# VH-VL binders against Cytochrome c oxidase assembly factor 8 (COA8): the designs that were tried, part 186

Target 1, 167 residues: Cytochrome c oxidase assembly factor 8 (COA8), of Homo sapiens (Human) (q96il0)
Amino acid sequence: APERGAERRDTAPSGVSRFCPPRKSCHDWIGPPDKYSNLRPVHFYIPENESPLEQKLRKLRQETQEWNQQFWANQNLTFSKEKEEFIHSRLKTKGLGLRTESGQKATLNAEEMADFYKEFLSKNFQKHMYYNRDWYKRNFAITFFMGKVALERIWNKLKQKQKKRSN
Below, E stands for the ipSAE of ESMFold2; O stands for the ipSAE of OpenDDE; V2 stands for 0.75 times the mean of E and O plus 0.25 times the DockQ between their complexes.

## First folded at step 20 (VH-VL)

Design mk19 (from mj1 with heavy chain S30N; framework fv_ebronucimab; at its last look DockQ between E and O 0.56; V2 from the best seeds 0.72)
Fold by OpenDDE, look of step 20:
Structure mk19 (fold): chain C 167 residues (1-167), chain A 124 residues (1-124), chain B 111 residues (1-111)
Amino acid sequence: as target 1 above (167 residues)
Amino acid sequence: EVQLVESGGGLVQPGRSLRLSCAASGFTFNSYTMNWVRQAPGKGLEWVSEISSSGSRTSYADSVQGRFTISRDNGKNSLYLQMNSLRAEDTALYFCAKETPFDYLWGTYAFDIWGQGTMVTVSS
Amino acid sequence: QSELTQPRSVSGSPGQSVTISCTGSSSNIGKGYDVHWYQQHPGKAPKLLISGNSNRPSGVPDRFSGSKSGNTASLTISGLQAEDEADYYCQSYDRRLSGYVFGTGTDVTVL
């Protein structure tokens, strides 16, 4: 009996984006969509003379990105699993096999799938509300720190101009 | 209760490898950056390594760069430190440390939760 | 390794005020990176005492205060108590090391 290779349940690997930007790049890079989250990761450039405030902003952006990647990776896995379970359950209830006579994966009609989507959204409503709240909070903070960094940069430019006028 | 529990320390010979583990409980482990900090006997604190919440970003002190590997399993609420090519100077109490939540006003990062540490002794 | 410099020991009588200095460089404290303070009792893990130069976490007594000026941060313990006998460490970030850096530590004794 051929040992059916145990399908290693791809536990969502800690998505180390294998995308490595060129070392000499002075810009942020956008990677390909992650296979689990479907979100494109951003690789943030680190300036040689990064200020502590710029570092804080970068770190906040990076943490927010990782938070988003984890949320959507988990959500998509949950969705896919629950969708498959729903399809299997409904097919079984109908006395239908998991495969058609042609060997294709049996599917439900659009109306039956609409029920699944409605139930899934209802079940995950609170989770999405918390996500949205935290998403807004994080983005507001990012915007706030962007403002601080902008002010710092303006101030530094003014100081440099004053120093050049004094010499 | 929020806690970190280190394990895997012991006596090893120079050039050998050791893997430390840190078990996290009482908080959302996958939401925080984690760190290893060590303390040699009768000495001060030394930062060793950092890993981001997803594990996508890691950093190391120069003293351990290329020899140590930090990793995490968020499904098991566990942090790891693979230590290769161990040296006598790596003899220390190794602490697992959690980074503070991001301060949305000040953007400060400190270590708010520490384990009790696990002792690593590298000797012939 | 570039360490933040602290006095080796500081002593005071009960009820007195003591100050611990933490001196860095233009690559860490002097660059404007935040300073954190930790208290460590013998045989115990470090405890966060001050975050972000002057912020006290919940449960830290108000007799602990932090400040920062130029390349130097300071921890002041007012109304020194017997329970304050411990090692104290400052911590910051160093841009040259691309990592966190701790102070050399200060042993506080209550006379």
Scores: ipSAE 0.843, ipTM 0.943, lowest interface PAE 0.6, mean pLDDT 91
Fold by ESMFold2, look of step 20:
Structure mk19 (fold): chain C 167 residues (1-167), chain A 124 residues (1-124), chain B 111 residues (1-111)
Amino acid sequence: as target 1 above (167 residues)
Amino acid sequence: EVQLVESGGGLVQPGRSLRLSCAASGFTFNSYTMNWVRQAPGKGLEWVSEISSSGSRTSYADSVQGRFTISRDNGKNSLYLQMNSLRAEDTALYFCAKETPFDYLWGTYAFDIWGQGTMVTVSS
Amino acid sequence: QSELTQPRSVSGSPGQSVTISCTGSSSNIGKGYDVHWYQQHPGKAPKLLISGNSNRPSGVPDRFSGSKSGNTASLTISGLQAEDEADYYCQSYDRRLSGYVFGTGTDVTVL
């Protein structure tokens, strides 16, 4: 199914959907959130008349999407694993079991969970700092090449108009 | 030290299969597109296959399409080439190569790091 | 045609300049795709010399220069030295093949 725009998002809605693009498409598509990264992938159209500059932009956008998907998939996995380890450790310290009498997983209150979130953030600070730096670098480059593509398309339109006048 | 080390080459009969490996070290492997390039004895370079940084996008030269499969395991910093239905013309030294970092000025992607290669010989 | 055409060999004396041509078609160099150049000494892996038609990576001597015009790219080695004796390959992208293509290779001999 089609979606509006090609804008990427770092945080996607929590909803899960299965998405199947048309077998042949002449437009970019934004798919549902990926199960592991929770990011919406863009499915890129490759036109038959794609210019070399347009190919450079598309490859940059594709690689940036893959880089971003990989980072957040790994962070989500690490977050979930460390969250369970934290809960397990704190329940053991309090002398409580890992399961309630009904068999459900025992939990911690919001104040106790806030300690986990603070510890996770501080532990991963440098990794996220490098991610943010690279994110800005990639977005600047994408914007720069979008501008170059826009100028190329304007030039091609002017060249076509000049040919019509000469004929 | 940045290195790419190929392995898994050897002598095989036509119609058989072989799996090449390329071990990467000294750089963030999962950040770069990787390629296989081959060179038949006494001949020039021939591009074989490309795989994107996550492994989600692949492409192949027409000469190997449908017979070879490129893959990667980013957890093991390893690139692979599964070669099925081998033919005599597949005889070559096989290199793995890393694409350059994105060039923010020119947008150039070239092959900046190469392995030493692993020899594949297909003969009856 | 699935490859870029280069002269089989080029020779020069030390200190002279040599130029290697790389001729493609409208589906590769002629369409505007970048050309890259690689040097390969016997028994060794290729080494990137020129990227993006004319950019010299760090560690490559300034006597190597590249250019592109129309369907043809050129690599020039100014002030030829004995260590420049090697094979040289150009590379581009081909839209029809949806893949990379290498040149036929040029053996540079230092006399």
Scores: ipSAE 0.702, ipTM 0.889, lowest interface PAE 1.0, mean pLDDT 86
ESMFold2 (binder alone), look of step 20: mean pLDDT 91; pTM 0.944

Design mk22 (from mj1 with heavy chain Y104F L105I, light chain G99H; framework fv_ebronucimab; at its last look DockQ between E and O 0.46; V2 from the best seeds 0.67)
Fold by ESMFold2, look of step 20:
Structure mk22 (fold): chain C 167 residues (1-167), chain A 124 residues (1-124), chain B 111 residues (1-111)
Amino acid sequence: as target 1 above (167 residues)
Amino acid sequence: EVQLVESGGGLVQPGRSLRLSCAASGFTFSSYTMNWVRQAPGKGLEWVSEISSSGSRTSYADSVQGRFTISRDNGKNSLYLQMNSLRAEDTALYFCAKETPFDFIWGTYAFDIWGQGTMVTVSS
Amino acid sequence: QSELTQPRSVSGSPGQSVTISCTGSSSNIGKGYDVHWYQQHPGKAPKLLISGNSNRPSGVPDRFSGSKSGNTASLTISGLQAEDEADYYCQSYDRRLSHYVFGTGTDVTVL
């Protein structure tokens, strides 16, 4: 069932987007992210004649992305390091080597590993609560500034339309 | 105690290189944009370079673009400025400076913590 | 190229008020970028005095105040004291240069 469509440009003067960034940004930042879904890099466009308010928003979004990426990168490294240390400690207590006869790293069974996961979650609970608090603070600020920018852009678009129609 | 301590300044001939270091303590270094600012003897302040909190974004004054490289090592709480092809006009006291904590309501950024500076003299 | 212009020096007697102007252009202060103020005593590092045009950081005496209108920002020192004798610099972002600029500096003398 092939379709034909006509596309009409409905944008006024340059700098106006058909998409509403504030709503997209709110959805992108709600809740604690998992590393993979929330670590996709956002490529930030710098408009010609970027306003001071637009610059503040862009810097906040860039800093928030860097903050989020650093947090989860550090958590991943800490998890990996502590996991190996836990395995090494338990194998040493059992008098076992770090590698099997085939040269692969020795590991613990699921019940033994469950102790590690419980300890790691408990140890990092406070850190993740502070992360969530800071995420909400950043999301509030981003939403607030996106609203300000959207209003500024609408106002400028209306002013530019008035100039065109006056000719 | 929050502080920034610069080092690596000295007397060098034109065309040579120097590497400045700035050691940070008393705050979470990896959370803040860092800057280099210089002050020629008897002159005012001149912004030189900035680097974002992760190190992924940098910018430079036109007068140093292509000659100076800012970098950071968040694991060592250290900021660096590699200064190549030095000229007499680069002679100055070089400060490192931290941007203020992000204001989640107003978005204000300024330089709230400064080091005491390290002197770079470029002369033959 | 753009620069923020400040008076070379201002002076006042203890207890009086002085005002330091910082005049820019449409590519910096006039475009609407924030203005910050720094105090620098001789041989010392600059110290943040006013951020975001008028915000006073913790530990800065309330006799310091800032404002901005049009192309001009102002720093006012009410009730001038001897320790206020220093150099003062304004700072803003300049869009054409794509980086921060500092003012020319003002030497405040307490008579």
Scores: ipSAE 0.665, ipTM 0.862, lowest interface PAE 1.2, mean pLDDT 83
Fold by OpenDDE, look of step 20:
Structure mk22 (fold): chain C 167 residues (1-167), chain A 124 residues (1-124), chain B 111 residues (1-111)
Amino acid sequence: as target 1 above (167 residues)
Amino acid sequence: EVQLVESGGGLVQPGRSLRLSCAASGFTFSSYTMNWVRQAPGKGLEWVSEISSSGSRTSYADSVQGRFTISRDNGKNSLYLQMNSLRAEDTALYFCAKETPFDFIWGTYAFDIWGQGTMVTVSS
Amino acid sequence: QSELTQPRSVSGSPGQSVTISCTGSSSNIGKGYDVHWYQQHPGKAPKLLISGNSNRPSGVPDRFSGSKSGNTASLTISGLQAEDEADYYCQSYDRRLSHYVFGTGTDVTVL
């Protein structure tokens, strides 16, 4: 009995972006699109004199990025799986094989695929609503912390100017 | 119930390797940064390692840098610590610790959930 | 070696107030990094008591309070009870080490 190769369920590998920015970089780096999420990861620069507030902002941005990467990686995998299942189911119902006479992968027409997209969007509507809510919440928080960091930087610059005038 | 359960501790000789595991339950494991913290017998707490929610970022204490590797499997709700080149100084109770959700107002974080720990003893 | 220094032990009578200090440096507490506090009973895991200098998680009694000034954070236990006998640890972040740091720990004894 041929050992049915256990289809390694491509669990979205915890995509350790193999992209490593140069060690001496003083800037944020954007990596290539992730294979699963199709999102480009950002590698955040850590300043030598990073303030606690700047650190909090960086951490929030990093966590938000990871959250977003995981969401879209999972969503894209789910979409691809359900799409394939839908195509197979429809082809079977039509009495068609998974391959054409030319050996190409059998496909459905645009109208049939429109039904899939509609059903998929309907099924995942609530998930997308929660995603959007959390996305706005996170981005609002990021913006808020960016404002705090900006104020801190202004204040520090003013203090330095005062100290230079007093000497 | 929110729970962390460490395993894989034991008695090992110096220079050997050991792999610790932490099984998470009762929360969305994949959403949180996880940490290892150790406590030598009769001593204080020492931070060992951190891994981000996706596993894309890791950090280590200088005392374990290059010897220990933190990893996670979000599909199995599991955290791991591969410990290589073990030393007598690595003898400790090893805790798995969950970081708090990010505070969107104050940006504070702490370790809100801890396991009971697994004992690692490195001796000749 | 711990970058945060705590007194080795603190003792008090039931109903008294005790304060545990956690002294850091300009690389951690003095830089403005938050301080967290943990309680650890013998043979138990640490429990979060105070987050972000002064915030109490749900289920932590109001008799526990945290403060921070300069390079020093403080945990105050008001109305000391027998159940408060435990080790207490402060925790922060050190920018030079680029990782979390714990205090040396304080043994609180109820007399």
Scores: ipSAE 0.822, ipTM 0.933, lowest interface PAE 0.6, mean pLDDT 91
ESMFold2 (binder alone), look of step 20: mean pLDDT 91; pTM 0.937

Design mk6 (from mj3 with heavy chain L105I; framework fv_ebronucimab; at its last look DockQ between E and O 0.52; V2 from the best seeds 0.71)
Fold by ESMFold2, look of step 20:
Structure mk6 (fold): chain C 167 residues (1-167), chain A 124 residues (1-124), chain B 111 residues (1-111)
Amino acid sequence: as target 1 above (167 residues)
Amino acid sequence: EVQLVESGGGLVQPGRSLRLSCAASGFTFSSYTMNWVRQAPGKGLEWVSEISSSGSRTSYADSVQGRFTISRDNGKNSLYLQMNSLRAEDTALYFCAKETPFDYIWGTYAFDIWGQGTMVTVSS
Amino acid sequence: QSELTQPRSVSGSPGQSVTISCTGSSSNIGKGYDVHWYQQHPGKAPKLLISGNSNRPSGVPDRFSGSKSGNTASLTISGLQAEDEADYYCQSYDRSLSGYVFGTGTDVTVL
């Protein structure tokens, strides 16, 4: 009677899922820059024994990363759009085309471009002030929860040391 | 002024698909995690799916994993649920719900704004 | 547990206090996850009553209070009023399911 290569059910105990295998990451991982924001996303490690407090910290870090990436993606697009609009407006005011005789995109000189940078910074000042305020609030909260997690971990180690000494 | 309005429900045969939509207004949609929750006729609430504020992170209840896909378009202030391979047990009123802002002291998340729901009926 | 256990119904006379229990397991309430409470009148969407175990959102009367101990959360309605007649659901997070879990629901009747 031939052995069909039947499925095996004798696998290592499920306890192998309780540790970080050498081939699996046990650390946060930083990915490549996002195309629109230019920020490198953090890929967060989720420990097997993640506590509710640790989950709150991770979610706050994840949401802050998403908020930050969305902000800078929007700012990068706005900068590019307003830069081209400024250049096109000034070229048309001077009676010039959008491209040179050679077909390359026409540009403005450094003095003219300085006007754009000043205008852009002025237009976006309030938006960046609100971003900075929220950034500080988020980072204070992250630090606060990191402290809570650190205390939770210390307390758990102290309880384990006390139990070990009493045994 | 804050509201969520679901649409796209209807009567459909088992094995078919439907796409639900949820239109948001009166708040900054792109800042919040969104959820789908369903309620079978005469039954309780069942969480279905979650999508993060940017749309980059999603999760699903075991009962719908692999069949349903949550998505969002922050440019249109819209949340979606693509429901494939529908079954009779998927028959329910489907709500979209907004998570609360993160509480910087206690870190609580709850569902503070709900739509009125859209009915999905799966029957032969 | 794939859902949180609540009594099917609770009743009281106007002015009485009623308490609704919400019992979970070590993978949800017992692990330390927050419990939230929702009120649902017939034909209406759920409304958030209590978040983070005991916090009342703006506009929720102070006769509603919440608490949590061990595997069990409780919603108490002090001074029951006719408008409190509704279904009530608790909600938490379950680590083993990696998702939210709702209670079975409690029908509160005002006699």
Scores: ipSAE 0.696, ipTM 0.887, lowest interface PAE 1.1, mean pLDDT 85
Fold by OpenDDE, look of step 20:
Structure mk6 (fold): chain C 167 residues (1-167), chain A 124 residues (1-124), chain B 111 residues (1-111)
Amino acid sequence: as target 1 above (167 residues)
Amino acid sequence: EVQLVESGGGLVQPGRSLRLSCAASGFTFSSYTMNWVRQAPGKGLEWVSEISSSGSRTSYADSVQGRFTISRDNGKNSLYLQMNSLRAEDTALYFCAKETPFDYIWGTYAFDIWGQGTMVTVSS
Amino acid sequence: QSELTQPRSVSGSPGQSVTISCTGSSSNIGKGYDVHWYQQHPGKAPKLLISGNSNRPSGVPDRFSGSKSGNTASLTISGLQAEDEADYYCQSYDRSLSGYVFGTGTDVTVL
């Protein structure tokens, strides 16, 4: 009895980017594109004297990045799956095999694929609208916290200057 | 209903390993940072470990660093704590705790949902 | 382990006000990290009572209030009720530990 190779369902591995920035780096690092999301992860630098407000900003940026990575990883998997199902369905309807005479994977023409893209976009329209809304909300919040951090830094610099003048 | 249910606790000998599980329901598990918090009998709360929503970031208390490993399976709505090299001082009720949604105004976060806990007893 | 310092016990009569202090250091509360408060009844899981120094989640009575000044946070329970008998824990973040820290806990008794 041939051992049915258990198709390892490629569960999207929790994308622990194997990219580790140098420990001595004082900057944010950009990793290679993730295999599933195709997004480049950012490794955020943690300052030695990080303020609570800077920490909040960093956390928000990190959470937003993880949210974005998960969304696109799932979306790309869904797209790839539905695309393959569409191709198989259409080939079957045409009485065509899944492979050409040359042994290549049978494909549909550009017009037929345009129908798939239109249908996919239509089906996922609301999902994309919610994504965009949340994306704007998160980025607005990030910008807002960046402003707060900037003000905090200015204030701290002013206090230090005053203390140096008083001594 | 939003719920966290811990399991996997029990009696173990020092030096042994144990794996705790936490099953999440009633919310989008993959969107939240999760934590383990423990409480020794008749003692206060102690933070143990944190894992980010995707699992890409983890942190540990010094008391468990190098011995415990936090992980998650978002497809199963499950949080895990692998505990190795267990010690008597690890005897505690272990809670799974969900972090609050990020406050976009104040940037505050806390633990808003807790499980009932699972008891781990390390004894010779 | 660095813990936030709380009084071991606080007691009051029904209708009175009681205050629980939570004292930290320059690495946690004094650095400006937020303080959260939890209520824990015997044999129950902790419940979030106050978030971000003074924010009250939905379903928490208005008799609970939080404040923060310097290295000390405070939880005030006004109009103490029998149901308020519980353990109370403050929580913050400690930079030196790179993690969350809880208070030693306070047992509130209603006389």
Scores: ipSAE 0.847, ipTM 0.946, lowest interface PAE 0.6, mean pLDDT 92
ESMFold2 (binder alone), look of step 20: mean pLDDT 91; pTM 0.942

Design mk7 (from mj1 with light chain Y93F; framework fv_ebronucimab; at its last look DockQ between E and O 0.42; V2 from the best seeds 0.66)
Fold by ESMFold2, look of step 20:
Structure mk7 (fold): chain C 167 residues (1-167), chain A 124 residues (1-124), chain B 111 residues (1-111)
Amino acid sequence: as target 1 above (167 residues)
Amino acid sequence: EVQLVESGGGLVQPGRSLRLSCAASGFTFSSYTMNWVRQAPGKGLEWVSEISSSGSRTSYADSVQGRFTISRDNGKNSLYLQMNSLRAEDTALYFCAKETPFDYLWGTYAFDIWGQGTMVTVSS
Amino acid sequence: QSELTQPRSVSGSPGQSVTISCTGSSSNIGKGYDVHWYQQHPGKAPKLLISGNSNRPSGVPDRFSGSKSGNTASLTISGLQAEDEADYYCQSFDRRLSGYVFGTGTDVTVL
């Protein structure tokens, strides 16, 4: 489903690329994965002759990246925090300490953790439904503005040719 | 109630520093780009600075570039403006303002919520 | 710094229409950037009236309308009321400055 594409977003190689809507970007830079969101940030290039419509598309892409990065950073943090709290609570119920005899953090095995994973999925179902809806809306909006930019560039090329023909 | 409240203004001598704060309530602060706008006494509005929703992108008016630093703490719902090397021309009422969400039809951003401002006076 | 040009003041009687111009340059309005309008009553913060040249936010009366053509944007107040007495500012983006610019402001007086 298109709703899950944001988790795997990596659009650029290791070098500098140029922004070219609705085609692949030119002069954009993709950084390393963010520690908390696991998403690669895109650093957008602003060309000298950027049109107002191109600026709107760039801002929409920038805002969508920031929204997506914040969502997954928060979800990853919440998952980690609630996982530790669940483990702590279950170890306490079993009369066990937070550390093993060797000093390592005590954990629960996969069977013991099954209850946590079920609970976490249930608690966060609505939040992920809203995320998927918003992801869909944002990506359709991006496509819509990419189309507008493409038409603008075609129109400007045609005006350029008409001026040459009449001069 | 949706609200922005500025603080930290005052009287200060040229060359000194001041830090403004803006406390947000009644909306999801971390979802919106924020701005500082100032208004000198008896004068019009002048844009000062912008910071993106995550805090990762900032921009400044030429008149304050290199002297002012905008920042935000989304955990505290707070926006800040660090003002260094203050000049008499920085004397103004300083507003914080929230940008509207992206308009998916027209792609516009405007400033829909404003605070009442905090007064900064730079004078010998 | 660079500002958008507005008339200093405009006056009208209750029920009349007034129009406030906002003239920019080829680096802002003339390049095609959107224009927004704000109303500011004395001693108060600005309030958004028009976004994206002509869109009225919820709660703004339909007597306020905006338009843009070439280097110029216009705000029209139809059916002027006493509460419309305030300062009005336009705003756009300037590509040369890479930042927002406001108009010089217009003092609207209701006679």
Scores: ipSAE 0.703, ipTM 0.891, lowest interface PAE 1.0, mean pLDDT 85
Fold by OpenDDE, look of step 20:
Structure mk7 (fold): chain C 167 residues (1-167), chain A 124 residues (1-124), chain B 111 residues (1-111)
Amino acid sequence: as target 1 above (167 residues)
Amino acid sequence: EVQLVESGGGLVQPGRSLRLSCAASGFTFSSYTMNWVRQAPGKGLEWVSEISSSGSRTSYADSVQGRFTISRDNGKNSLYLQMNSLRAEDTALYFCAKETPFDYLWGTYAFDIWGQGTMVTVSS
Amino acid sequence: QSELTQPRSVSGSPGQSVTISCTGSSSNIGKGYDVHWYQQHPGKAPKLLISGNSNRPSGVPDRFSGSKSGNTASLTISGLQAEDEADYYCQSFDRRLSGYVFGTGTDVTVL
């Protein structure tokens, strides 16, 4: 009896493809879309003379990015699962198999799928509302800290100019 | 109740490995940066390692860099510290510590929740 | 090794005010990184006492106050009580270490 090779369930290595930007880059880098969230991760540059305020801004941006990645990864997984369950349920109700006579995966028509999308959106409405609220809150905070950093940089430039005039 | 519970501590010989665990409850574990902090007997606190909410970013103190690995399983609400090449100087009470929510006004981060710690003793 | 220096011990009588200093450098407190304070009773985990130089979390008595000036942060305990007998640690970030740093700790004794 041929030993059925235990299909190593590729436990999706949490190997976020660590797109490592070049070490000498002085810029933020955008990675490829994440396979779960479909969002492109940003790799934030860390300046050698990063101020505490710049660090706070960077950390907030990084945390916000991770929050977004997790939300959409989970949402996409939930969507895919519920979609498959809906299709299976509807096919079963119709007395149809999961595969067509040609061996293809049986699908529902566009009208039936529209019902799924409507139901899914309705079911997840509150979740999306909370997401949007938090998204705005985070982005407002980021913008606010960007303003603070900009002011700090202006002030530091002015101080340096004054010091150069005094010498 | 918000709680962190460390485990996996014990007596080990130098050069051996040990894995610590921290079980989180009472809060959304996946939303917070987590840290390990240690305290040698009769000594002060020493920061050991940090891991971001998703686990995508990690940092280490120089004293443990290359020997320790911080990781997390958000599905199990668990934080881990893999400790390799243990030294006598690694003897300490190891605390799991949760970072505060981001302060949208001041952007301050502190450790607001701590476990009771798990004791690691490295001795020949 | 701790990059933040605290006095080894501070003592006071009940009802007195005591101040604990935390002295850093241009790579941490002097750079403008925030300072946090923790209280640790014997055999217990640290408890957050002050966040962000002067912010007091809920449940922390108003007799605890934090300040920062130059390279030095200070924790003041006004109206010292017997329950305040503990170790106190300051915490900040150090840019050279790219990590968090704790103070050497201060033992507060109530006489």
Scores: ipSAE 0.848, ipTM 0.946, lowest interface PAE 0.6, mean pLDDT 91
ESMFold2 (binder alone), look of step 20: mean pLDDT 91; pTM 0.942
ESMFold2, look of step 21: ipSAE 0.678; ipTM 0.881
ESMFold2 (binder alone), look of step 21: mean pLDDT 91; pTM 0.943
OpenDDE, look of step 21: ipSAE 0.816; ipTM 0.939

